Miniprotein binders against Uncharacterized 14.6 kDa protein in sodA1 3'region. Designs and how they scored, part 5

Target 1, 131 residues: Uncharacterized 14.6 kDa protein in sodA1 3'region, of Leptolyngbya boryana (Plectonema boryanum) (p51586)
Amino acid sequence: MQTLAQMDILVVDDDPDTRDLLRFMLEDEGAIVTVAPNAKEALSLLERELPKLLVSDVAMPEMDGFELIGRVRELPKGETLPAIALTAYAREEDRQAALRSGFNDYLTKPVDPLELIRLVQQYCLAFPPDA

## First folded at step 3 (miniprotein)

Design P1b (from tH with Q27R R30L E33F E34A E37L R61L E64R E68I)
Fold by ESMFold2-Fast, scan of step 3:
Structure P1b (fold): chain B 131 residues (1-131), chain A 92 residues (1-92)
Amino acid sequence: as target 1 above (131 residues)
Amino acid sequence: SIRVEVTIEHPDGSTETYTFEVDSLERALLVLFAILLRAKRLGATSVEIRITADDEETAKLIARFAIILARRAGFTDIEVTREGNTVEVTAE
């Protein structure tokens, strides 16, 4: 059985290996995954049509994930779009920065497949704890 | 570094072995994922995965990923053994 059947997810990361890994993990669960290599391309896609979930690296050149999420939250339906930040840092300060910037949650790299799927289910298939 | 060896047994009894060594955990997971998807598509009867990393926790994380994928491929009999920084997963 596929846990995330037909769920539209946008994955943003400047590392092609990370994008491919996340896409494969989510698609194996039945999700429909769109990938973007940078925040600019992601924003163009988001302005056209919103997915059910955004997964974005915070540390990207040019426009980082913090600026991206800020712009997403200004879109009419983007205010409530679930968004998960990907960070290479295990530091509490960096995690809190992601939450304060507008992300709903965070995952540390390397991404644990079980944690990723759990968070996707939490934010897309059930009401968040602080909704 | 991370060294991974995957042996796939096909329905006709033949075996196929992949060995790779990488310095990135993400790359190790991506390559392992691709190999296990191939095994699933080909109807493999068993897979053996040997993972050696610079530390025990990294090897365990990769093994956990392999176990999840093996279960999704339909394997129900999974055995895991560890000795130091080497973890071996056998799935049938």
Scores: ipSAE 0.043, ipTM 0.414, lowest interface PAE 5.3, mean pLDDT 78

Design P1c (from tH with Q27R R30L E33W E34R E37L K40I R61W E64K F65A E68L)
Fold by ESMFold2-Fast, scan of step 3:
Structure P1c (fold): chain B 131 residues (1-131), chain A 92 residues (1-92)
Amino acid sequence: as target 1 above (131 residues)
Amino acid sequence: SIRVEVTIEHPDGSTETYTFEVDSLERALLVLWRILLRAIRLGATSVEIRITADDEETAKWIAKAAILLARRAGFTDIEVTREGNTVEVTAE
């Protein structure tokens, strides 16, 4: 049935429709989703409690996703938090920049629902449950 | 932009049509999903969806997402046709 049951995921994106769509898709798979509209609010949440996975837009005003991930990696216990970048950039250089900044992986916008679920499962389900 | 037209047929033979135009794929998918969930809650007998995008790549994404959303909503007989920028989905 649901493949992401009880997985705590933080989604960061300045676009409310993107936040709603990602939250909806992930919650339909059983995840517990927290959303943040900007990097500052995301960092505040991460300082209180780390999720199992961070999904963050890279192109945000004031503090972008590159600055956010750099700060996350300096948090206690934040060094190994799985993080996926959401990028509008198709170029290999831009994707490599996301990985070099500290993200584990990336997805291009617009986000393919099937690729989102596949990638989230990859980072959250180290030991697949028996169905 | 993305133009979406959805027609829902109810058990009593009546139909509802929704038309919207949005600038983001994410918004289009969110609205589409809400309409499909409403259709299932109301016991709809069929749903017809026509989507026109600005380019073929976006239309391909929409076709893939529409199939996924229709199946997750509970439809089992799904037919999808794409011609260039236009995607037509029929789900029963």
Scores: ipSAE 0.020, ipTM 0.361, lowest interface PAE 6.3, mean pLDDT 77

Design P1d (from tH with E26R R30I E33Y E34S E37M R61F E64R E68F R71E)
Fold by ESMFold2-Fast, scan of step 3:
Structure P1d (fold): chain B 131 residues (1-131), chain A 92 residues (1-92)
Amino acid sequence: as target 1 above (131 residues)
Amino acid sequence: SIRVEVTIEHPDGSTETYTFEVDSLRQALIVLYSILMRAKRLGATSVEIRITADDEETAKFIARFAIFLAERAGFTDIEVTREGNTVEVTAE
């Protein structure tokens, strides 16, 4: 089904295979997906146009996801942008760290397609309008 | 259940076949992704994917994912055939 029709989503991950998998999962549900390989490129995109949702890996070289979300929250209208963290860490304290850093939620890698779609729909809603 | 069979043809002409039986859609997608990304890393010249599921819709969904992966691996000649709950994807 196309439960995410025309939702504009930015996916940030330094692993091209993870970006491809996430893009497929979201586009199969109707979303419009933009991908970025690192936090610097993601910030450049976010400064031009905010998506409806950010999905970002936490563990990236150079600038990690914690630093990225901190920068996002300082952007105009970026304070309320829904953001989901992707983490390889299964420990509760690491998950709580993602929430404290500014993410709204988290998913563990490897990402469960049904859990991803459920969370994205929760924060975006295809019908009715989000606001 | 879902049966996934992938045959990879390598540049030297050798072939490898991987067969998996899984009980969830999520597992089928993860298995396909892993095998197709391996094929991409090894420079495979073709892949043949056979998917059998309990119903036609599930097999077709998995086949769409396989086509997506084949395109991202650089294959341009992709053919798809279906016989009931079995879908074959051939990419060269």
Scores: ipSAE 0.015, ipTM 0.255, lowest interface PAE 6.6, mean pLDDT 79

Design P1e (from tH with E26K Q27R R30T E33L E34L E37W R61L E64R F65L E68Y)
Fold by ESMFold2-Fast, scan of step 3:
Structure P1e (fold): chain B 131 residues (1-131), chain A 92 residues (1-92)
Amino acid sequence: as target 1 above (131 residues)
Amino acid sequence: SIRVEVTIEHPDGSTETYTFEVDSLKRALTVLLLILWRAKRLGATSVEIRITADDEETAKLIARLAIYLARRAGFTDIEVTREGNTVEVTAE
């Protein structure tokens, strides 16, 4: 069986190739993936309906991932939405910044598919798909 | 663009070669998965893949994903090597 069957995941990244790649990896495991090219469009989608998991790039023009997650935590039922940050930085300070801003976890770019799937599975079990 | 060459070896010693060029990473990976899955279903003894990307970062990402795709297709003995923009995968 597919590991992420029917889990709704929102992926936010300003790079179309990264969005396509993440979508491919997650859909291959059974997830239902929605993609957004920037934080503004992501926030519009999140205000309409929350996914089971948010995966967001930190470094985006206009509104970055830190600002996005802050806004998400203010939404109805957004306080507990599992969220994973995607960052190009491997420094401990940058990882701690992601956690302090409201993300539950982080992954460094380029994303390891195995690490991504493991983290997604971990956090989706804390917020069941049919709950 | 991304250029992909796949060579499949069957138990009877026959080989099949597929070559294609695509403009997106997702398209390259989708086609690769289908080829690997077909090769595994047919009982191929080995699969050799050569992928050439436009830049080294894309090649690095392809190398890591190639391992994942080969495992998803059912291969257990997988070797991946990269030199610059070129990735070579062997799966048995």
Scores: ipSAE 0.013, ipTM 0.330, lowest interface PAE 7.5, mean pLDDT 78

Design P1f (from tH with R30F E33A E34R E37Y K40M T58R R61L E64R E68L R72L)
Fold by ESMFold2-Fast, scan of step 3:
Structure P1f (fold): chain B 131 residues (1-131), chain A 92 residues (1-92)
Amino acid sequence: as target 1 above (131 residues)
Amino acid sequence: SIRVEVTIEHPDGSTETYTFEVDSLEQALFVLARILYRAMRLGATSVEIRITADDEERAKLIARFAILLARLAGFTDIEVTREGNTVEVTAE
């Protein structure tokens, strides 16, 4: 099934294996996936055109996912962009920190593909088309 | 909870088999991808993949991943057989 047909998703993670796996899982459901290896490149992409959904690792060198999401929320139309945090930390405090920083939701690493697809569907399929 | 066996046939006719058992879907996909990418790089003439998971939908998802990778590698003759929670994919 291609339940995410033509959904534009940006994936940010400094680990190339993780980016490749996430891209594959989402593209298998029909999504159009753009990947970025760090927050700086992600911001450059986001400033020119917003996707339907942002999926970002929180633990990246130089600019982490918390700083990234804060800057995203300051962009035009970025205030309401759905964003999912990827975190290696399973503690409740760390999960709440992601939500407080501006993410709508979180997933723990290693990412369960079924949980990823479920959460992405929740945020992509409920939102109206971009203006 | 997820058991995967991959048998690779090399161009010189030799075969090698990898067997692994993991508890998460992501780990199964990661290890399977590594084995299949290696097979693709070495010009494997066929691969046979047997996947057993705790539920049918997980086995199907892993099999779909394997089929896509096999097609990308240039295999055109792909057979898939399922019995319950076990899926076998043969590509040549």
Scores: ipSAE 0.007, ipTM 0.187, lowest interface PAE 9.8, mean pLDDT 76

Design P1g (from tH with E26R R30L E33M E34Y E37L K40R E57R R61Y E64Q F65W E68L)
Fold by ESMFold2-Fast, scan of step 3:
Structure P1g (fold): chain B 131 residues (1-131), chain A 92 residues (1-92)
Amino acid sequence: as target 1 above (131 residues)
Amino acid sequence: SIRVEVTIEHPDGSTETYTFEVDSLRQALLVLMYILLRARRLGATSVEIRITADDERTAKYIAQWAILLARRAGFTDIEVTREGNTVEVTAE
């Protein structure tokens, strides 16, 4: 059986090629992926219906991923939504900033598909499903 | 189908070449992992990989896997180029 069968995931990244690649990686494992090109559109989607997991770039124009996750944590039922940050920076201080901002974990770009799938399985198994 | 062409160069200047035809992404990724780990275990100086897929989306995904697997195998000088359905990877 596919490892992420029918799991609803929202992917947020301002780069269309990155969005396509992440969607392809996750859909290849059976996930149902919605994509958003910026934090504002992602937040509008999240306010209407929560996915099982959020994957978001931290470095986006206008509203960055840190502000996005802060807003998400204030939504009804958004406090426990699993969220993974995507960052171009490998420094420990940048990694810790993502965790302090409200993300559950982080991955560096370019994203390792094996590590992405592993984290998705880990966090979606650990959290109760959203209504 | 997906075609994978590999050239591994060893410290003594000798080269190994492989060509694989595979029917799935999973098989292509397993082949890539095997080749990269073998090259590192043998102390190779460089690896050149050319991958031709059936469509551009698959080629993009393979390009992402190739660079990450090369990094995980311990290569530090990695180039990836893509033209449509064809991906070329060099790793030293």
Scores: ipSAE 0.007, ipTM 0.201, lowest interface PAE 10.1, mean pLDDT 77

Design P1h (from tH with Q27K R30V E33I E34R E37I K40F R61I E64R F65Y E68V)
Fold by ESMFold2-Fast, scan of step 3:
Order: sequence, then structure tokens, then C-alpha cells
Structure P1h (fold): chain B 131 residues (1-131), chain A 92 residues (1-92)
Amino acid sequence: as target 1 above (131 residues)
Amino acid sequence: SIRVEVTIEHPDGSTETYTFEVDSLEKALVVLIRILIRAFRLGATSVEIRITADDEETAKIIARYAIVLARRAGFTDIEVTREGNTVEVTAE
């Protein structure tokens, strides 16, 4: 089923395997996925056109996901862009850090595709799933 | 570590086997989708995959990916079972 039909999503991660895997999973649900290998390239894309959702790794070299989301929140209309953090850390402290930095939610790596799709539906659909 | 064992059966009855171990779930699954795409293009009659993870939560995630990856490769008859930290996939 394509529950994310034509949903524009930007995925940012410095690991090419993670980018490919997340793209396959989201495209299987109908999403249109753009990938970026680092925060600098992601920010360049976001300055030109905002997606409906940002999914970003936190731990990236040079500019990390926390700095990226801070800059995104300062872009025109970037204040309300739904953003999900991907982190290797599962502690409550790390969840709170992601939220304090400006992310709407977070997922731990390795990413559970069902949890990812659930969060995308939660933040991008006009009403929550009624099923 | 994640251990992956793959058996591909071809139309003439011959089989190919692959065994590999990686520390990255993402890498294991990307290699898997490439193997599945190749097998489908060659007209494989079945693909059997056994994946063993270090813990049960990782195995649950692997099982959820396996269904999507086999479907994306082109298979329509897909069965995934999990027992503890081991996932078994059959795709035809």
C-alpha cells in the first residue's frame, strides 16, 4: 500500500547504505525521496525548496544534525517543517536533546521501518491515521 | 554482528549459496537487496535467506525490512518467520 503517495521527503545521512535503505523503504510507500550525504548539502537544498518532512542523522562530521536543525528553524517557513532525528543513542537524555535542538521526534538506529512510517504519517497527514 | 546465509535455486535446479557477516544492519540489507534483484532477474525459482543477529530487537527490524526488500526486487510470494534472533525468508 502507498500510504505516503507523492510525499516529498529529504533524508540526510553520511552513510550511503543508510540513505539507500531509507529511500527504498519510503519509496515503497509512495514517497518522493531526495537524499543528501551531509548537513551542508542538505541545507543548500532546504534553502531552495522545503520538503514535507526532514529525516536527519544527528552524528555527522563537520556540521551535525543539531546544528542543521537549528539553521533549518531559521529558514523562511522552516520553523514548522516536520523533522525526525536519527540517532544511535536510545537514552531518554538523547531524545530530549534532539527535541531541545528543534526536532519534532527521533528514531534510534537501526531504524524500524514501521516506526518511521508511523511518525511520517503522524506529522504529515492532515488527520492522524484513523485505521 | 549480523550473519547472512542465502540460497538461490535456479530454473535448471542448480543452487548458489552466499554467506557473509557484517557489523552494519544497513550494509547487510543493501547487499541483500542487490542479491535479491539479481536472483529475480535471472529467473530464480526460490530464494531462501537466514539472518542471525546479536539480539531479538534487531531481528524484528530485519524481518520488517526483508518483506519490503523482497517485494521491491520483484517477488510476490514472500514468507518471513522469526525465532529469537534468527530470521528466515523464503521468496518465490
Scores: ipSAE 0.323, ipTM 0.659, lowest interface PAE 2.4, mean pLDDT 81

Design P2a (from tH with E33L E34R E37F T58R R61M E64L F65Y E68L R71L)
Fold by ESMFold2-Fast, scan of step 3:
Structure P2a (fold): chain B 131 residues (1-131), chain A 92 residues (1-92)
Amino acid sequence: as target 1 above (131 residues)
Amino acid sequence: SIRVEVTIEHPDGSTETYTFEVDSLEQALRVLLRILFRAKRLGATSVEIRITADDEERAKMIALYAILLALRAGFTDIEVTREGNTVEVTAE
């Protein structure tokens, strides 16, 4: 299936198995996926070229996903970049924390492939500017 | 931990069995993906996989992923059963 044809997505996660799995799921739908193992490398990539979507783990060593998204929102044109948080925690407070930090949405790990693809379609194919 | 047991059946009727123990669900899914892709590449006639997880919720997720990954690997005849924490997948 090619529901995400040529959509540029950055995936950030410190776990190589998670990065490979997410890359496989998204590329199977036609997306062009770049992966980063930590927030520092992600920021370096984002300063050069913004993707159409950021998917980032929250729980990373050194700089976590909450700190990452805060810095992304301060980048030129980064304020409106769609971003989805990945978290091992499924409580409502965790959902609200991700949204308050600047993410547009969140998914719990292990990621449901169908829900991931649905959210990517929602934010990349049907998200107008808010201002 | 998560235990993965795989049996691959070849066109000549011979079988190969592998057993893995992994520490995370993501690792289990990656092992599953690699096994399914490799079996398809090698021309296997069928693959049987038994996965035992620490809880029922993770077993349900593994079952869902197994179907989707087997389809993506090129299998078209896929059966998945779950009983508690154990998932069995047959793909042809």
Scores: ipSAE 0.013, ipTM 0.301, lowest interface PAE 7.4, mean pLDDT 76

Design P2b (from tH with E33F E34R E37L E57R R61L E64A E68W R71Q)
Fold by ESMFold2-Fast, scan of step 3:
Structure P2b (fold): chain B 131 residues (1-131), chain A 92 residues (1-92)
Amino acid sequence: as target 1 above (131 residues)
Amino acid sequence: SIRVEVTIEHPDGSTETYTFEVDSLEQALRVLFRILLRAKRLGATSVEIRITADDERTAKLIAAFAIWLAQRAGFTDIEVTREGNTVEVTAE
């Protein structure tokens, strides 16, 4: 019995250990997880096919999560793609910046597994937003 | 700082102990994940994890992660004890 059975999720983070941890957590709930080490590779994947949910680190070299989400929102059907930001920032102002940039929600690093699963369920099991 | 000790009991009754000290919660979770994944692959019969941090919240968060990993590794009998900033998780 898995709560995220067959949900397609893209995880973007430049740290391979964080990618492995997030993939392990989500696959345990039945999700189909694709990982990308940077925003450029993530965008290439998103241009081919959109997942049900994007989970992305904000602080990445070259193209950060803020630029990535801006590009995602310009893609066909990307305007309403649920997206969760992963941030090392504990300050409310930094969390609000993620929301203003286009993310639907945020989680602080290091990620609490129970909080991650609960938030992912919230966005993957809800009805899609209307146009 | 965060200090973690992991003792793994193997099917043949032998034990293996890992001790590490790190300055970030993310690094603690990363190292702990690698150790517990190894334990699962080797068919460990039990794991004992002792976590000491600078504050109780950090120790509890690492313990929660360890409990979640142990459950997914197939351990069904999990005991947790806490004394201040130290949390011990025993999984078998």
Scores: ipSAE 0.019, ipTM 0.352, lowest interface PAE 6.4, mean pLDDT 79

Design P2c (from tH with E33A E34K E37L E57R R61T E64L F65Y E68M R71L)
Fold by ESMFold2-Fast, scan of step 3:
Structure P2c (fold): chain B 131 residues (1-131), chain A 92 residues (1-92)
Amino acid sequence: as target 1 above (131 residues)
Amino acid sequence: SIRVEVTIEHPDGSTETYTFEVDSLEQALRVLAKILLRAKRLGATSVEIRITADDERTAKTIALYAIMLALRAGFTDIEVTREGNTVEVTAE
């Protein structure tokens, strides 16, 4: 069944196989997934229309995920866009770096489908404070 | 430990099943890659992968790699189900 019905999610990763895997995981739950192969294309998409959630690899050539999230936070209404970092690093210091850069949360690669869905539900289906 | 069963359906309708048990993620991934490469080489019409591990996290991690390997092998119709420490991936 579909727990993320009609949820608009942007996935950014320079690896096409990772983009396909994430798309399959999210679309199986009903999400509408847009993919971008690099930060520059992601920014072009984000400037046109913000999704409900951004999922981005940290380690990308040219513009990494840290620079990407910094620029996203400068966009109109981009300050509050939920964003999840994908990182190959399991160390606490690297996780903290992602959070300090502006991401709301992180997932380690290889991405666990159930943890991904859990985090997406947390950030997309939670009621706003004092709603 | 990690137990994996892979069933390959061949173009002539016959099936071939491989079962293995290993104690490391890396071993599981190497064996899966070999089996899925064989499936691609033989023109398999589908593969079914059943993974059971000591914990849910390990089973899901291996399933993710199985999905990646199936996509690299040319399968595009992927279904995944999980029940506890067991994950099933079907690819066609």
Scores: ipSAE 0.008, ipTM 0.187, lowest interface PAE 10.1, mean pLDDT 77

Design P2d (from tH with E33I E37Y T58R R61A E64Y F65L E68F)
Fold by ESMFold2-Fast, scan of step 3:
Structure P2d (fold): chain B 131 residues (1-131), chain A 92 residues (1-92)
Amino acid sequence: as target 1 above (131 residues)
Amino acid sequence: SIRVEVTIEHPDGSTETYTFEVDSLEQALRVLIEILYRAKRLGATSVEIRITADDEERAKAIAYLAIFLARRAGFTDIEVTREGNTVEVTAE
């Protein structure tokens, strides 16, 4: 069974290997994944059509994930888009910074596929399946 | 360098083996996460992970991470065997 069937997700990360890995994990659950290599391209995609969920790396060159989420929250209908931050750091300050910037939640890299899927279900499904 | 060999046993008794050579713990984690997740989704009955490194401490560190990731993927019976700088982790 695919638990994320037809769920439209945008993944933003400047590392192509990370984008491929995240796409693999989410598409294996049935999601429809769009990827962007940087915040500028992500914003162009988001201005055209909003996904059900945004997953974005915080540490990106030029425009980081904090700036990206701030811009997303200013878009029409973007203020309530679920967004998960991906951070290389497990420090409490970094987690709080992601939440204060506008992300709904966070995950540390390397991403555990089970944690990712559970978190995606939490924000995209009103009543997630029983364990 | 670090050599990682993963053998997945499927319910029908068939096996699938993957071999990787990596130079960092981050690379090893990415590979192990992907393979263990795939094995669990395919309903694998067991996964055997063999790790060979230049020294025993490095092999042990990766073995520990492999145990942690296998447990997260839903495997509950985990055994570890060591022979020099080669560590074998079996998860069921």
Scores: ipSAE 0.006, ipTM 0.178, lowest interface PAE 11.6, mean pLDDT 75

Design P2e (from tH with E33L E34R E37W E57K R61S E64A F65Y E68T R71L)
Fold by ESMFold2-Fast, scan of step 3:
Structure P2e (fold): chain B 131 residues (1-131), chain A 92 residues (1-92)
Amino acid sequence: as target 1 above (131 residues)
Amino acid sequence: SIRVEVTIEHPDGSTETYTFEVDSLEQALRVLLRILWRAKRLGATSVEIRITADDEKTAKSIAAYAITLALRAGFTDIEVTREGNTVEVTAE
């Protein structure tokens, strides 16, 4: 069965191939994916309606993922929005920088589809009130 | 590194292309599985898979897996071509 049925996810990355691949991975599990090519377009979408999860590249021109997440945390109800950072860097220091900036977790590129879906399930599948 | 390009042809004649680059055989196989399974669910009439790796053996291994997945997905006509470290699989 599709494990992410009807879950709204916003994916932000300046590389169209990465956006298409991530959208495909998530939609294959039933998610409803919106993509944005840069942080400014992402912010415009987030100001209209918050998704259940944000997945964002850190290294984008103009406004990077660190500035983006800072602004997201200032939006109404944006403080608790789950957010996953995408980075080409595998150092522990880079991981800590993403977490300090406001992301809940991070993934290294190229993204492993099983790792991505595991993190989405971890942050988005709330416990039912009765279980 | 391993570069994979998958082109899906839909019943209406439209095409969709997915391109990804990974650094492990396991990652390439997982992404291929997802894409080819989706192609099956969408009723794709054909898929074209282009695999370029750092060596011929790796490209051939990924191609063999792609062929197996295409057959499991219901494609019956498979054509394979190779030039150096690039293997192209066409399944209909």
Scores: ipSAE 0.007, ipTM 0.181, lowest interface PAE 11.1, mean pLDDT 77

Design P2f (from tH with E33M E34R E37M E57R R61F E64R E68L R71Y)
Fold by ESMFold2-Fast, scan of step 3:
Parts: structure tokens; C-alpha cells; sequence
Structure P2f (fold): chain B 131 residues (1-131), chain A 92 residues (1-92)
């Protein structure tokens, strides 16, 4: 069963291996995944069409995830786009920083795929697609 | 913890085995991906993957990821066996 059937998700991370892993994890559940290597390319994609969910690393060169989410929240219909932050930081202050910047939730790196899928389901689905 | 053993069979009949143990699911998937991508580049004729985790759900998830990678690498005959927290995937 694919619990995220045809769910459009944008994944932003400057590490190509992380993008590949996140894509495999989400596509295994049926999601349609678009990837971007930096915030600038992510914004270009978001300005054309919003996905159902944004998953973004916070620690990126040039424009970080905090600046990215701030820009997203200013886009038409971007204010309510579900967004999950990926962070190497584990302290409560870092969690609060992600939430204050505009993210709906966060996951710590290394990302637990089961926690990722659980959060994606929570923000994108009212019910399982096949139940 | 998660222990993974991957045995690769080469076109000449020789075998190569990789074993690793990690404490994170993401790390297990990264290492497994690198090994299977290498097997694909070398033209491997089969791979056997044995996964042991602290719980059945984690072992099954890693096995599903391995199966997906095996299909994407061109293997078509995939067998899966499970015994508690250990899952074995054979692909050729």
C-alpha cells in the first residue's frame, strides 16, 4: 500500500545524497517528489506551483531554511503550506527557532524515515489513502 | 542498533561481503544505498542482504528500501524471508 499516493512534496537540501534518500523514502509511499539543491531554486519552483508539503534543511549556504520559510510565508497561498524543518540541532531553543521562523514542525538529522513518513501523513492526510 | 550484511556475486562467480553496524536508520539506508549502487556499477549478478534491527518494523522498512533499490538496479527475481527482527532479501 502507498500511504502518500500522488502527494506532491518539495524537498530542499544542499546534500545530493540526502535529497536522494528523502526522495526514495517518500516515493516508496507513493509521493511525487520534486527536489531542489538550494533555497533560490526552491523559491523559483514554489513561485510557479505550491506543493502539498515542503521539507527543508535549515542549514544551507547562501540562503538558509529560516530565510526560505520566511519568503514562502509571504507568497500567495504560501502562508498555510505545511512545512517541516530538517535540523542537526537537538536543543529546545533550536526547535523553537524553527517554529518561530514559520515551520510547522521539525525533525533532527539523521532523519528517521518512519518519523518523516508519520509527520508527512499527519500534515497531508486526514485518513489513510487506502482505508 | 542495526546490523546489515550484503553479499554481492560478480559476473565471474566471485563474491564480496560488506558488513556494517550503525545506530541510526538514516545511516543504515545511506550505507546500504552506496553498497547497492556499487554492485550495480560492477554488474553484479545477485545480491543477498541480511538486516537485523532492534525491532521488526525497522528491519522491514530497511528491507523495503533494499527491495526498491534492487528493482531500480535491474534485478527482477526478489525473495524475502523474515525471522523476528531479521529480514533477508535475495535479488538476482
Amino acid sequence: as target 1 above (131 residues)
Amino acid sequence: SIRVEVTIEHPDGSTETYTFEVDSLEQALRVLMRILMRAKRLGATSVEIRITADDERTAKFIARFAILLAYRAGFTDIEVTREGNTVEVTAE
Scores: ipSAE 0.032, ipTM 0.388, lowest interface PAE 5.0, mean pLDDT 80

Design P2g (from tH with E33Y E37L K40L T58R R61I E64F F65L E68I R71M)
Fold by ESMFold2-Fast, scan of step 3:
Structure P2g (fold): chain B 131 residues (1-131), chain A 92 residues (1-92)
Amino acid sequence: as target 1 above (131 residues)
Amino acid sequence: SIRVEVTIEHPDGSTETYTFEVDSLEQALRVLYEILLRALRLGATSVEIRITADDEERAKIIAFLAIILAMRAGFTDIEVTREGNTVEVTAE
């Protein structure tokens, strides 16, 4: 299926296995995926050109995902960039922390590929959630 | 954990079987893809993989992705079956 045809997505994670798996799943649906191994490289890419969606691990060395999203929200057009957090923490307080930091949503690790695709479609395609 | 058992059939008719365990769905999928790529590069005539997950939901995800991974690796004749927590993949 090509449900994400031509969607530019940036994936940030310090684990190469996670980056490869996420890239593979998203590209299989037609997305154009750029990967970054840390927040600093991700920020350099984002300052140059914004993707349609950011998917970022929150637990990265040096600059974590919470600091990254805060800086993203200060970029031109970065205020409204859809962003999904990848977190090992599934408690409600951790979900609220991700949302307060600027992420639109979150997924827990290990990432369920079907949940990833569904959530990415929600933010990249023109079907809004029920209001 | 997730247990993976692999049987590779070589062009001369010989077979090789090995088993290993991983602790995450992400690692299981990566290992599955690496095995499929390696088997194809070795010129294997067929590959049979058995994966046993901790629960049925993980097994369903593995079964779904196994077809995609095998196609992506370059196989054209792919069969995937699941019984409860166990997924069997046969690729030629």
Scores: ipSAE 0.010, ipTM 0.229, lowest interface PAE 9.7, mean pLDDT 75

